# Designs tried in a protein design chat: VH-VL binders against Intron-encoded DNA endonuclease ai2b (ai2b). Part 15

Target 1, 262 residues: Intron-encoded DNA endonuclease ai2b (ai2b), of Dictyostelium discoideum (Social amoeba) (o21044)
Amino acid sequence: MRIQIEKDQLGWVAGLLDSCGNIMFSKTHVSGNIEIKLKLTDYECLENMKTKYGGAVKVSRTGTRYRLNHSEGLKKLLEDINGQIRIPVRVKKVKEVCEKNNIEIKYPDKELSLDTAWLSGFFDGVGSIVINQTTLENKKQLVLTFNQKNNQILIKIQRIVGGNFYINTNTQSGKYKYALYFTSKEEILQLYEYFKKYPSRAYKNKRIGLIPQYYELQTLMTSIHDNQLQETLWKKFMIQWDYKEIDEIQSGEILKQKGVIR
Short names: E, the ipSAE of ESMFold2; O, the ipSAE of OpenDDE; V2, 0.75 times the mean of E and O plus 0.25 times the DockQ between their complexes.

## First folded at step 6 (VH-VL)

Design s31 (framework fv_teclistamab)
Fold by ESMFold2-Fast, scan of step 6:
Structure s31 (fold): chain C 262 residues (1-262), chain A 124 residues (1-124), chain B 108 residues (1-108)
Amino acid sequence: as target 1 above (262 residues)
Amino acid sequence: QLQLQESGPGLVKPSETLSLTCTVSGGSISSSSYYWGWIRQPPGKGLEWIGDIYYSGSTYYNPSLKSRVTISVDTSKNQFSLKLSSVTAADTAVYYCAREPDLTGSDYYGMDVWGQGTLVTVSS
Amino acid sequence: SYVLTQPPSVSVAPGQTARITCGGNNIGSKSVHWYQQPPGQAPVVVVYDDSDRPSGIPERFSGSNSGNTATLTISRVEAGDEAVYYCQVWDSSTDHWVFGGGTKLTVL
């Protein structure tokens, strides 16, 4: 069990790095460094990486940043994710940083599947989970999305878990060009089963845990004809769903108490 | 290519409202990647952040100025504006507008594009 | 309110290394940005996120940040580096940007 838990953690780390990890070189960091930026609510997630690999976690206006410059910790991280990086541009960068640290690069030994935590880590880096109010039939719709600049990895994900493509033409917002999105109850519940086995380690995990309750409530609404009662029940659910605002306030207080911020 | 340009009166009387506009060219203000801010610098002194705005209209203000400051955005004109009420001689400064990167769409957190600055003198 | 403290001035000969400090309580837990303001010009970011450089900024500029002190280091100083330098952090407790008082670098 302990061995499997560790392997799942390493798969998650690989997926996270593959989605949003930056690998950089400079004269002051010749052996390279790795950086991950996440929302403030994910401070503890990055602090756990600091505990395992060293490096530093810092707080900024919009979030939290993990940077690993330490040679021994960097080598340990590279060894831990070796053979699990899948996105070509990231593979190239991992190969370069491995060469600088005297590590032989390894490549994935099988096609992408739901047998690893990679997709969970990938989701934590570039995924979203939201509830939209539809203008058609005045109903709520749960949407889970994976975002990328290149659609190649998204095509591979689609082959495994389904979903539909959306091309984002909004060049003014700085958004990713491609999105793989899920609105089907069947597909989302299949993804929910995946996340039960390989949990999200970001604050998104709380919303993922609410997926069954969302569909239970949606089903319950078919038996309720009182518009005020329906509104009240959705309002109660949305308080749990919008926990992020409350958690951000609480995260600030927790970070002050831990001495991370003043 | 992205440029910011401040405009507005260079002279304001004590107790009146200072009004400035920043025009953004070569790029869109309707970007989720950036906040748009105002910074001032009294003659011979340091930089002081006034506040900023997101394209949605959400604002942040320096606590020391909050009761007197209003920042607004007009995405159709690609502009954002500053109003500072009840001005005194202490508000005499060069006023800058700047672009402030957001974590989600930018490579860094610093203010990466600045206007040239405009001097506003508060005197009778 | 959070305060950043910089020395008012630093003098250095051409070719030497200048070190400009920015003091703040537990500043090592924050990301520090550094701006160069040449006389009569708008500020330009020279170092961001403690130690990174924007494209176009010479490798002579570097930064560090730990404990209660952040430092901007300018190696092989040139006459053109003469300017006022400001450090900056976001104070999440009051949701505002805080600037240091500025350090005038004089190249003699």
Scores: ipSAE 0.341, ipTM 0.670, lowest interface PAE 2.7, mean pLDDT 84

Design s33 (from a1 with light chain K30Y; framework fv_teclistamab)
Fold by ESMFold2-Fast, scan of step 6:
Structure s33 (fold): chain C 262 residues (1-262), chain A 125 residues (1-125), chain B 108 residues (1-108)
Amino acid sequence: as target 1 above (262 residues)
Amino acid sequence: QLQLQESGPGLVKPSETLSLTCTVSGGSISSSSYYWGWIRQPPGKGLEWIGSIYYSGSTYYNPSLKSRVTISVDTSKNQFSLKLSSVTAADTAVYYCAREYDILTGSDYYGMDVWGQGTLVTVSS
Amino acid sequence: SYVLTQPPSVSVAPGQTARITCGGNNIGSYSVHWYQQPPGQAPVVVVYDDSDRPSGIPERFSGSNSGNTATLTISRVEAGDEAVYYCQVWDSSTDHYVFGGGTKLTVL
């Protein structure tokens, strides 16, 4: 989803970089470059970056990548995110690239809050929103999650919006170990209101827009006793939701449809 | 220093199955960072990718060869292997194994960064 | 099937700049890798991910990729640069690696 990154939305860029941004230095790019790698379904996030700062969005086997080399665009991006990066390892890298571009690093002067687009960008990098069929109650459950290798930033997010922690002990090396997940209607609707002001630019924005319909349907189900009618209504909703993960084949078809690949 | 070495018969009869093994040394094949691939080159012609495998057993095959190709991995021996069935003279080529990166394996994406020296396989009766 | 087009050959004098092109529909949206294959040897990656250079590859080697053309540029060409050069991309629509036909660089 292409949505202009206005001045009050610059936190989205900072949040995306904090979630999955990488800062590299090479012999050909001594002043540094910025790289962001995402799942193929989320290439629209990177198109928004390219629209504002230039650079290139590439498609590969299992994902998509944005790269911004030393240029006016890189300097503008650094100025736009200066003072908004919160993850310690990324702060260190931003400091290094700022020094090589003659920019004085700034640090956040306020604690994380819902008054910036930072959480939206962070969600686009490492978030998920799914509907699960519960195994214990045989009931549908809406789950929103933030994934991370380290739980420090997730604890800060938990302080402002709630949620519960999950540890994934079966994650492959290089995958996320910690998850902050939300199943509470009150907490998810609070996040929905947040995303109305600071929209997701990923494919998952479509699911965020369906949150009110999900709860309306869940409420309607309490008055329906016909199992066949319940299944029909859920099937119609799930067609909109794309409950099954978009696989590589569907991702490729979407990119062909949009003219990104042929 | 990672090294890859191809091995297998240098002569295969038409209609038989071509079987090659790549031995990985100086590093582990059981790594989430890499795919392991097979590439071939007929004498005097260009490079053609055959397929790739992940240590979990997940595979990608060249669509033009998919019906005849099977790639497998043996993590206990630090090896991966190629089987190409129903061979003809057109399958005569130098066969290379290589290590591959993908976009989600870390900060670097190198394509095919380490190659074996290649082994010539001739299909002839 | 996605196709990469390379000129069959390029000739340059020592010390000059060689430019080897790789044509493909919207190739600028793909990550292009370049391989050098000296006579009788296995390929070696000389440029990866459009413009990045592996450790040990001279700074004379550089790459670019935009629109419908990717280019490998070799400045101050040396006799030892004689080889066939291949471009390569991953085609996500068919899930396979595509190589160009190769360009033989001759240093006269």
Scores: ipSAE 0.156, ipTM 0.608, lowest interface PAE 4.4, mean pLDDT 83

Design s36 (from a1 with light chain S92Y; framework fv_teclistamab)
Fold by ESMFold2-Fast, scan of step 6:
Structure s36 (fold): chain C 262 residues (1-262), chain A 125 residues (1-125), chain B 108 residues (1-108)
Amino acid sequence: as target 1 above (262 residues)
Amino acid sequence: QLQLQESGPGLVKPSETLSLTCTVSGGSISSSSYYWGWIRQPPGKGLEWIGSIYYSGSTYYNPSLKSRVTISVDTSKNQFSLKLSSVTAADTAVYYCAREYDILTGSDYYGMDVWGQGTLVTVSS
Amino acid sequence: SYVLTQPPSVSVAPGQTARITCGGNNIGSKSVHWYQQPPGQAPVVVVYDDSDRPSGIPERFSGSNSGNTATLTISRVEAGDEAVYYCQVWDYSTDHYVFGGGTKLTVL
């Protein structure tokens, strides 16, 4: 989504970088460069970064990449995120790039909280929101997750919002990927209120907006005794919910039609 | 260690269907991180991409081959396969299977990173 | 219909710098990958996303991509670098991967 990054929402940039940002140095970019890779459906999200800081957004078959190596924009971005990076590996790289740009590194003064946009940016980088259809009694379950290799940050998120841990062993390379997942209505609605103030700028924003309707529909189902009507109402909701599958498959075609890519 | 291995007949008669299988070992084909592709190389010539498949069954095909090519995946066997119909001598080539990194799951690597050894398929009577 | 143009061959002496170009209309707007294919072997990716190197590939391999030309640069060339090098992009107009014709690097 093309939502302007206001001054009170700069934590979103920091959260996005903490989740999936890469900081690199090369002989041609000795002062460093910043790279963010996202799904093709999030092309407009990275265009917002380009609008604020400069740089370039490129597209591949299924993904999109933002790269910032322009000195002026890089320094502006570093100023905006300084003091807000929380993951040790990225803190180390931010320190290096700050030193090469004559900027004094700052560290977070306070524990992670819901008073900043950091968690929203972090969610946009590594979060997911899905509805699982159980085969047992055809029940539906709304699940929101944060995925990460470093479980330390997920422990801090758990302290402020709750959730449960899961170690994902079903990975291509046999590597562990930690997940903090939410199935509690109370916890998910707390996150929904958070996202109203600090909105997601990724394709996930549409699903987040459907959270209240999902729970209203679940409650309504207890009062409806017509199975055909129940199926019709869930089908209508799932059409709205599943837009992402079509968008992900067709995002390349849509961007071609808009003249964004060729 | 991830390894890809092509298998199938090395000789196919003109007008018949070329069928190859790629077996994946040391890793799972059922991963949202990767596409799995077929590339060919006629003797003494360059590389030509044939097509790619996702573990869900979604495919991309080279437009020049689209009417003749089908790629399928069998997640239970950790394999994906190529069928190329109505072959001619022009289809004689070394056929490679490869893993394609995808940005979808937060991978910081992109491109065709692991290739099979290649298998020569000759089209002749 | 999209075409990537590479020189058929490049020759360098050991220790020199080899530059292999990949020409394409507005290729700077695309992500370019580079593959090394030694004689009789499968290709190996040496540079991806224009300028990034896979783990295990020496720092003397580097890449750039802007405008209408992408370049693979190999500094301090060694005899073991002899191979055919291919550039590759995804073409959105036809939804397929396009390879360049390949450049044979000869170390004299």
Scores: ipSAE 0.115, ipTM 0.595, lowest interface PAE 5.1, mean pLDDT 83

Design s37 (from a1 with heavy chain S33D; framework fv_teclistamab)
Fold by ESMFold2-Fast, scan of step 6:
Structure s37 (fold): chain C 262 residues (1-262), chain A 125 residues (1-125), chain B 108 residues (1-108)
Amino acid sequence: as target 1 above (262 residues)
Amino acid sequence: QLQLQESGPGLVKPSETLSLTCTVSGGSISSSDYYWGWIRQPPGKGLEWIGSIYYSGSTYYNPSLKSRVTISVDTSKNQFSLKLSSVTAADTAVYYCAREYDILTGSDYYGMDVWGQGTLVTVSS
Amino acid sequence: SYVLTQPPSVSVAPGQTARITCGGNNIGSKSVHWYQQPPGQAPVVVVYDDSDRPSGIPERFSGSNSGNTATLTISRVEAGDEAVYYCQVWDSSTDHYVFGGGTKLTVL
């Protein structure tokens, strides 16, 4: 069991790095360093990295960052993620940092698999889970999204779990031109089963846990014809949902209460 | 190359509103990567952050100045502006505008990486 | 609210190493940026995120940050390094940027 738990952790780390990891070189750190930046509510993701590899977790406005410039921990991290990095720009950087650390680079299988925690880590870096109100139908819609600058990995994810593409052509910054989004109950519940097996380690895991309750409530609404009662039940659910929202003000309060930013 | 330029009156009377504009050239203020900020420096003293704005209009203000400060953005003119109300002699300073890295969306750079030249504002009758 | 403490001045001879400290409660949990302000000029960042250098800044400039003290280290100091140096952090508990009081570096 310990072996499986360790494998799942390594897959999650690889997915997180692949989604938002940055690999840099400097005169001070010729063998390279690794950096991950996330929202304040997700600092626990980075604390997990620090616990295993060393390094430092820092807090800034609305965000937090992990940096690993410690030689021993960096080598351990590289060995742990070796063979699991898929995004071309990160594959290039991992190759460079492996060469600087005398590690032979390994490549993953071309096809993506749901039998690893990679997608969970990837979701923690670039994923989103929100509830929107549809204007035309005047109904609530649960939406899960993966964002990327390039659509290659999103096509592979789509082949396994489905979803639909959205291309943002109005963005001044080209950072997240492509989005793969999920609105289908069947597809979202399939993702929910995946996350039960390979949990999100970000604050958004709280919202993932509310997915079954969301659909139970949506089904219950088809049997309720009192608009006032429907509004009251949705308001009660949304209090639980919004409490877990990544809000700049509440992010600071959460970290202050946990003593992270003192 | 990105450049920032402060502009506005160099003299303001006590109790009136200090108004400055920062013009961004060689880059877009409508970038999700950056906040845009105001910093001041009284003659012979240190730097003090006034506040910052995101292109969406979201703001952060120095708590000591919050009741007197308004920062706004005009994406059509590629500008952002500072208004500081009820000024006194203590508000006499060189005022700088600067680009600030957003930790989630910006480059590999955290700091205030591009600064304007600064403009001296004197509060005097 | 949060306060950063710097020595008012530091003096070194050319070719020696200058160390400028920035003290703050648990500053090691924050990202520290360092700015150089030559006389009559706007500040320029010389070290960001504790220890990184922008393109164009000589490798003589380095930084560290641990516990309650961050340090800017300038090796092989040159006359052109004379300036006031400021440290800066974002304080998440009060949602604002805090600057140190500045340290005037004099090369004798």
Scores: ipSAE 0.112, ipTM 0.602, lowest interface PAE 5.2, mean pLDDT 83

Design s40 (from a1 with heavy chain Y54D; framework fv_teclistamab; at its last look DockQ between E and O 0.44; V2 from the best seeds 0.00; counts 0 for: pae E 6.3 > 2)
Fold by OpenDDE, look of step 7:
Structure s40 (fold): chain C 262 residues (1-262), chain A 125 residues (1-125), chain B 108 residues (1-108)
Amino acid sequence: as target 1 above (262 residues)
Amino acid sequence: QLQLQESGPGLVKPSETLSLTCTVSGGSISSSSYYWGWIRQPPGKGLEWIGSIDYSGSTYYNPSLKSRVTISVDTSKNQFSLKLSSVTAADTAVYYCAREYDILTGSDYYGMDVWGQGTLVTVSS
Amino acid sequence: SYVLTQPPSVSVAPGQTARITCGGNNIGSKSVHWYQQPPGQAPVVVVYDDSDRPSGIPERFSGSNSGNTATLTISRVEAGDEAVYYCQVWDSSTDHYVFGGGTKLTVL
């Protein structure tokens, strides 16, 4: 899905950079190097970046990466996101790269709000949308999640859109991430309305588009007493939802069509 | 400093199974940041990737060798191993183990950055 | 299967610049790694991710990747640079690491 990044959507770039961007300097790239890493299914998301600013998109075994280090594109990107970066450690790096490129750093003058595409970009970087089945009640629960190592930005998001916190611990490394998750129909539909104005540009946008259908199906299920029919309807829905089974293959085909992979 | 060392028989008979082990020192094989690979090189020829494995046991194999190759990991011993079944003279090669990077590993390095010294395995009756 | 094509050999005089090419369909969209293998030794990464250089590798080694061709450039070639050089990519369509055939660099 190729979506043009309009001026009123530049917050998406900032949100994406804030969520999963990395800014580094080296002997080879003294003016700065910006990298964004995503899942392979989100290749198109990074391709949109390339279209707008130039740079390179690579595909590997586990993911895809956008890299931008040429002066013209870098300056353009910096100008677009300047004043919109929210995470302190990212702000520091943006400041450094701005200085190296003779760009005056700007800081956000307003609190985080739903009036920009920042949250959309942020969600594309670190968000997830899944349906969990509870064993106890056989309930199928839609869940939207934002993941971060630092809880500060999630607290700011929670103030705006709500949600609940939990800690996701990696059992192997002992490392943990904070997660802001949404299960409330009201909150999720609020986010859906937000995404209509500031669309996700990642592959997960397909699931976002299915949110209304999910709730319609949930409502319908309450009126159906035939278990076989309920199961059939749910399976039909999950065929659309489960892009891992279907859409990953399609993503691969898209990459083949573009000549990225053979 | 991370070091890799191949070990196993240098001579294997035709139709038997080639078995090698790579011992990792100076670092943990259980890191989620790396893959662990096997590469071989027949005498006087180029490099051929055999396969790779991560800490969880997820494997990738060369399609041309997939039916004969098994790679496993032993986190308790900080080792990973290669088994190649039904060997022929064409499997005579220097076998290398190596550490692999990938885009999502979080590292600035890519490819195979640390190699073992290699071990010659000759298939002969 | 994805194929990488290298010239079998390149010869240069000391102090000159050697260029080793690696051809592949839309290789510019892939991450290319270059390995140096001296005689009787294991390969060593000299360039990774198209153009990045590991610590300890001289600045004389550089890489580029665009379109259908990746290039390893070795400036001010020394006798010690004589080796076989391999390019490598990950083919995501088949989940396969692919090596080029190798290029023997001879320093005259």
Scores: ipSAE 0.544, ipTM 0.810, lowest interface PAE 1.2, mean pLDDT 90
Fold by ESMFold2, look of step 7:
Structure s40 (fold): chain C 262 residues (1-262), chain A 125 residues (1-125), chain B 108 residues (1-108)
Amino acid sequence: as target 1 above (262 residues)
Amino acid sequence: QLQLQESGPGLVKPSETLSLTCTVSGGSISSSSYYWGWIRQPPGKGLEWIGSIDYSGSTYYNPSLKSRVTISVDTSKNQFSLKLSSVTAADTAVYYCAREYDILTGSDYYGMDVWGQGTLVTVSS
Amino acid sequence: SYVLTQPPSVSVAPGQTARITCGGNNIGSKSVHWYQQPPGQAPVVVVYDDSDRPSGIPERFSGSNSGNTATLTISRVEAGDEAVYYCQVWDSSTDHYVFGGGTKLTVL
């Protein structure tokens, strides 16, 4: 069940940290305290981090939290991500924690590319993949999205994979100001090929695996004239699409299997 | 700074309803960030959580007491209350109110950080 | 439902180290809080989230949590530390706060 993070997948850790890592300092954790808080669906993401670096994964009313404050694990994580952090707010915080741990920070000396797992880790933190529809025509549209408060990294991602920007003009509520979204079959299939090589480690991986089936079904729907048959076939697909471990995690079933509860 | 104060009758007859109020001072109960809890301790015994409520009336109850417990909030008075129906001698205890810290950051990560001084309620004929 | 097990008592001499355990299945996956209750007084949190201290709690109070055991450690015990100590978790599978049975610390 746990997916080990091998050397060629260390970009995934950097991408996840870039997207949603919190670095804190306190009287009891003077060398730094790294926290990643995700939804319950992302339990496996955080267990992968614990397996590699130590620390703790805890479950609460609000979701799942990974916390790392042990100096050995913290240094290992910093060494593994060094030179791969790209978002300025994270670079600043990683620099601070590196200094407190006597690690010389490195900066990326190459453009972002699809030859690393960074984008997969980044997607696991701030990405989404959904199917929209309107009640008119029952037309479905697959949408893949990267969210961010700053547009710099999204511009770099757009350069290599395409996509379109959405700009949220209301930034006071803490919403992401920018989204890079994809609706083109060609662009989404390019991302699908990337994720085959560098898999998502979040619940989204199940949806990514269904991308080819979505397009096959969409093509089939062009030849079907019976609206009731169309609706039936989409319903069967959407059962696979909407399945999440979240219902088992929220009900305590997966926690029981992992020995967290009886 | 923030203080909690329990109040209510110290003596309750069997089969009646125990009713307590906790008054919050030095802070606001109408903040959406906190749960407010009731805990009891029978004489010479350990602590038992009864239940919790937020300003909107969302509640969590101890399953062993749930059929007899009602917790309510009055934001205009900065108070929350406990009612325990059909009491017996086993319900004799010191009753505490407490703040469960910060729903936004997960209050179960910080525990119960402010407690009242407690009030003894005796169930006797 | 989820159960926390504490020893009923621990006795130590002044200046020594007291260790109070809290047992539970996979308690290392939960945030453990520790409360001190001196005789006739309300509980006070002394350690939260396994190992963190509130402002005003001396450094000689520390905590750890791994596997099936959480431990409250009180170094250089003083007579004023004599109290009952409770561990507590929130069990997210049942939405239920659980207290341990309490450990009476006696300072001889």
Scores: ipSAE 0.049, ipTM 0.579, lowest interface PAE 6.3, mean pLDDT 83
Fold by ESMFold2-Fast, scan of step 6:
Structure s40 (fold): chain C 262 residues (1-262), chain A 125 residues (1-125), chain B 108 residues (1-108)
Amino acid sequence: as target 1 above (262 residues)
Amino acid sequence: QLQLQESGPGLVKPSETLSLTCTVSGGSISSSSYYWGWIRQPPGKGLEWIGSIDYSGSTYYNPSLKSRVTISVDTSKNQFSLKLSSVTAADTAVYYCAREYDILTGSDYYGMDVWGQGTLVTVSS
Amino acid sequence: SYVLTQPPSVSVAPGQTARITCGGNNIGSKSVHWYQQPPGQAPVVVVYDDSDRPSGIPERFSGSNSGNTATLTISRVEAGDEAVYYCQVWDSSTDHYVFGGGTKLTVL
């Protein structure tokens, strides 16, 4: 489902760019261009960008990419994100591209908070939401995660929503060294309330919408002593969670219609 | 720097299995950043992609060849291999191996940026 | 099955501009790579991801991709540019790489 990027949601663009955006210069694009790369399942994230700013969305084996070359759309994007970029390496690149487009760069005048769509965009770029089965008492566990190579922005996120840090020791296979993860029902429900006001525009939005049902089901399981019934109810929920049922509005069907997937 | 080299028999009899190996030097096949592919070119014809594999053994095959193709990877030897079964004269071609990028790898999406020199395989009795 | 269409040959005089097209349904939604294959040699990427150039490839090589047509443009053509040029995309709907039929560039 495409969700329009309205004026109060412009922080989503800034958060997405901060999470995985790249700003490049070349001889053919002296004024710069912006690039965002995501997994194929997040294709609709980038279609939202193309709808608002123009540019192109490309797809390949496992990934999708948005590229916005020097144009009216680039200037509009720069105006929309100006003053909202928080990651130092992207602030430096936004400054360079603003200078080449005769735009005065602005810096954030307030600390990170849940009063903007920034965290939603950031989550769409580097976040995940999964259900794991723990070995402890064979319980299911809902986990939300934010991944980054540098933990500074994750520390700021932790200050406003909580969570715990995990350090990935397999740096050869992993692109991200640090993860801020959430397993607490209280913290996850706080994030759910945030996403109700500032929605995810990625395929993850469907899973976020299932968070209340997950906890309702988890609570119900404490009252059910029949293992077969428990398995049946979890299986029914996981069909929705894994997007196994065909829905015209689902990302998979949209990608098929666009000739992106089978 | 990075170099790919095809090796294997240059002659294969009809109905037998064509087997080729690509040896990667100057870089690691264990990287999650790349796929490794096989492309062929019949004499005087164009390029045809056969299939690709990543370090974990995940494969993609050309639908027209899928029933006859197997690609495998041996990360300990820094090699990947092609087996094409039930060959006919139509399988006579120069076979290339190549490193493949995906859109998510690095800042530059090169497609197939490094190719082996190619090896001619003739299917004849 | 997804198909890329290229003209079989293009002829230009030295110093002129050659344009090699690659036609495909909605090819503008795909990343197009261009390979140069000199006689008897392995292919070399000359333009990747629609319009980017690898280090060592002259600026006179450029690319574009929009709608149903991608184009490789070679300005100030030299005799050394004679080769067969192939376009290529990954088709996500069928999960495979597709090559065009190739275009022989002749410098007369």
Scores: ipSAE 0.444, ipTM 0.704, lowest interface PAE 2.2, mean pLDDT 85
ESMFold2 (binder alone), look of step 7: mean pLDDT 91; pTM 0.927

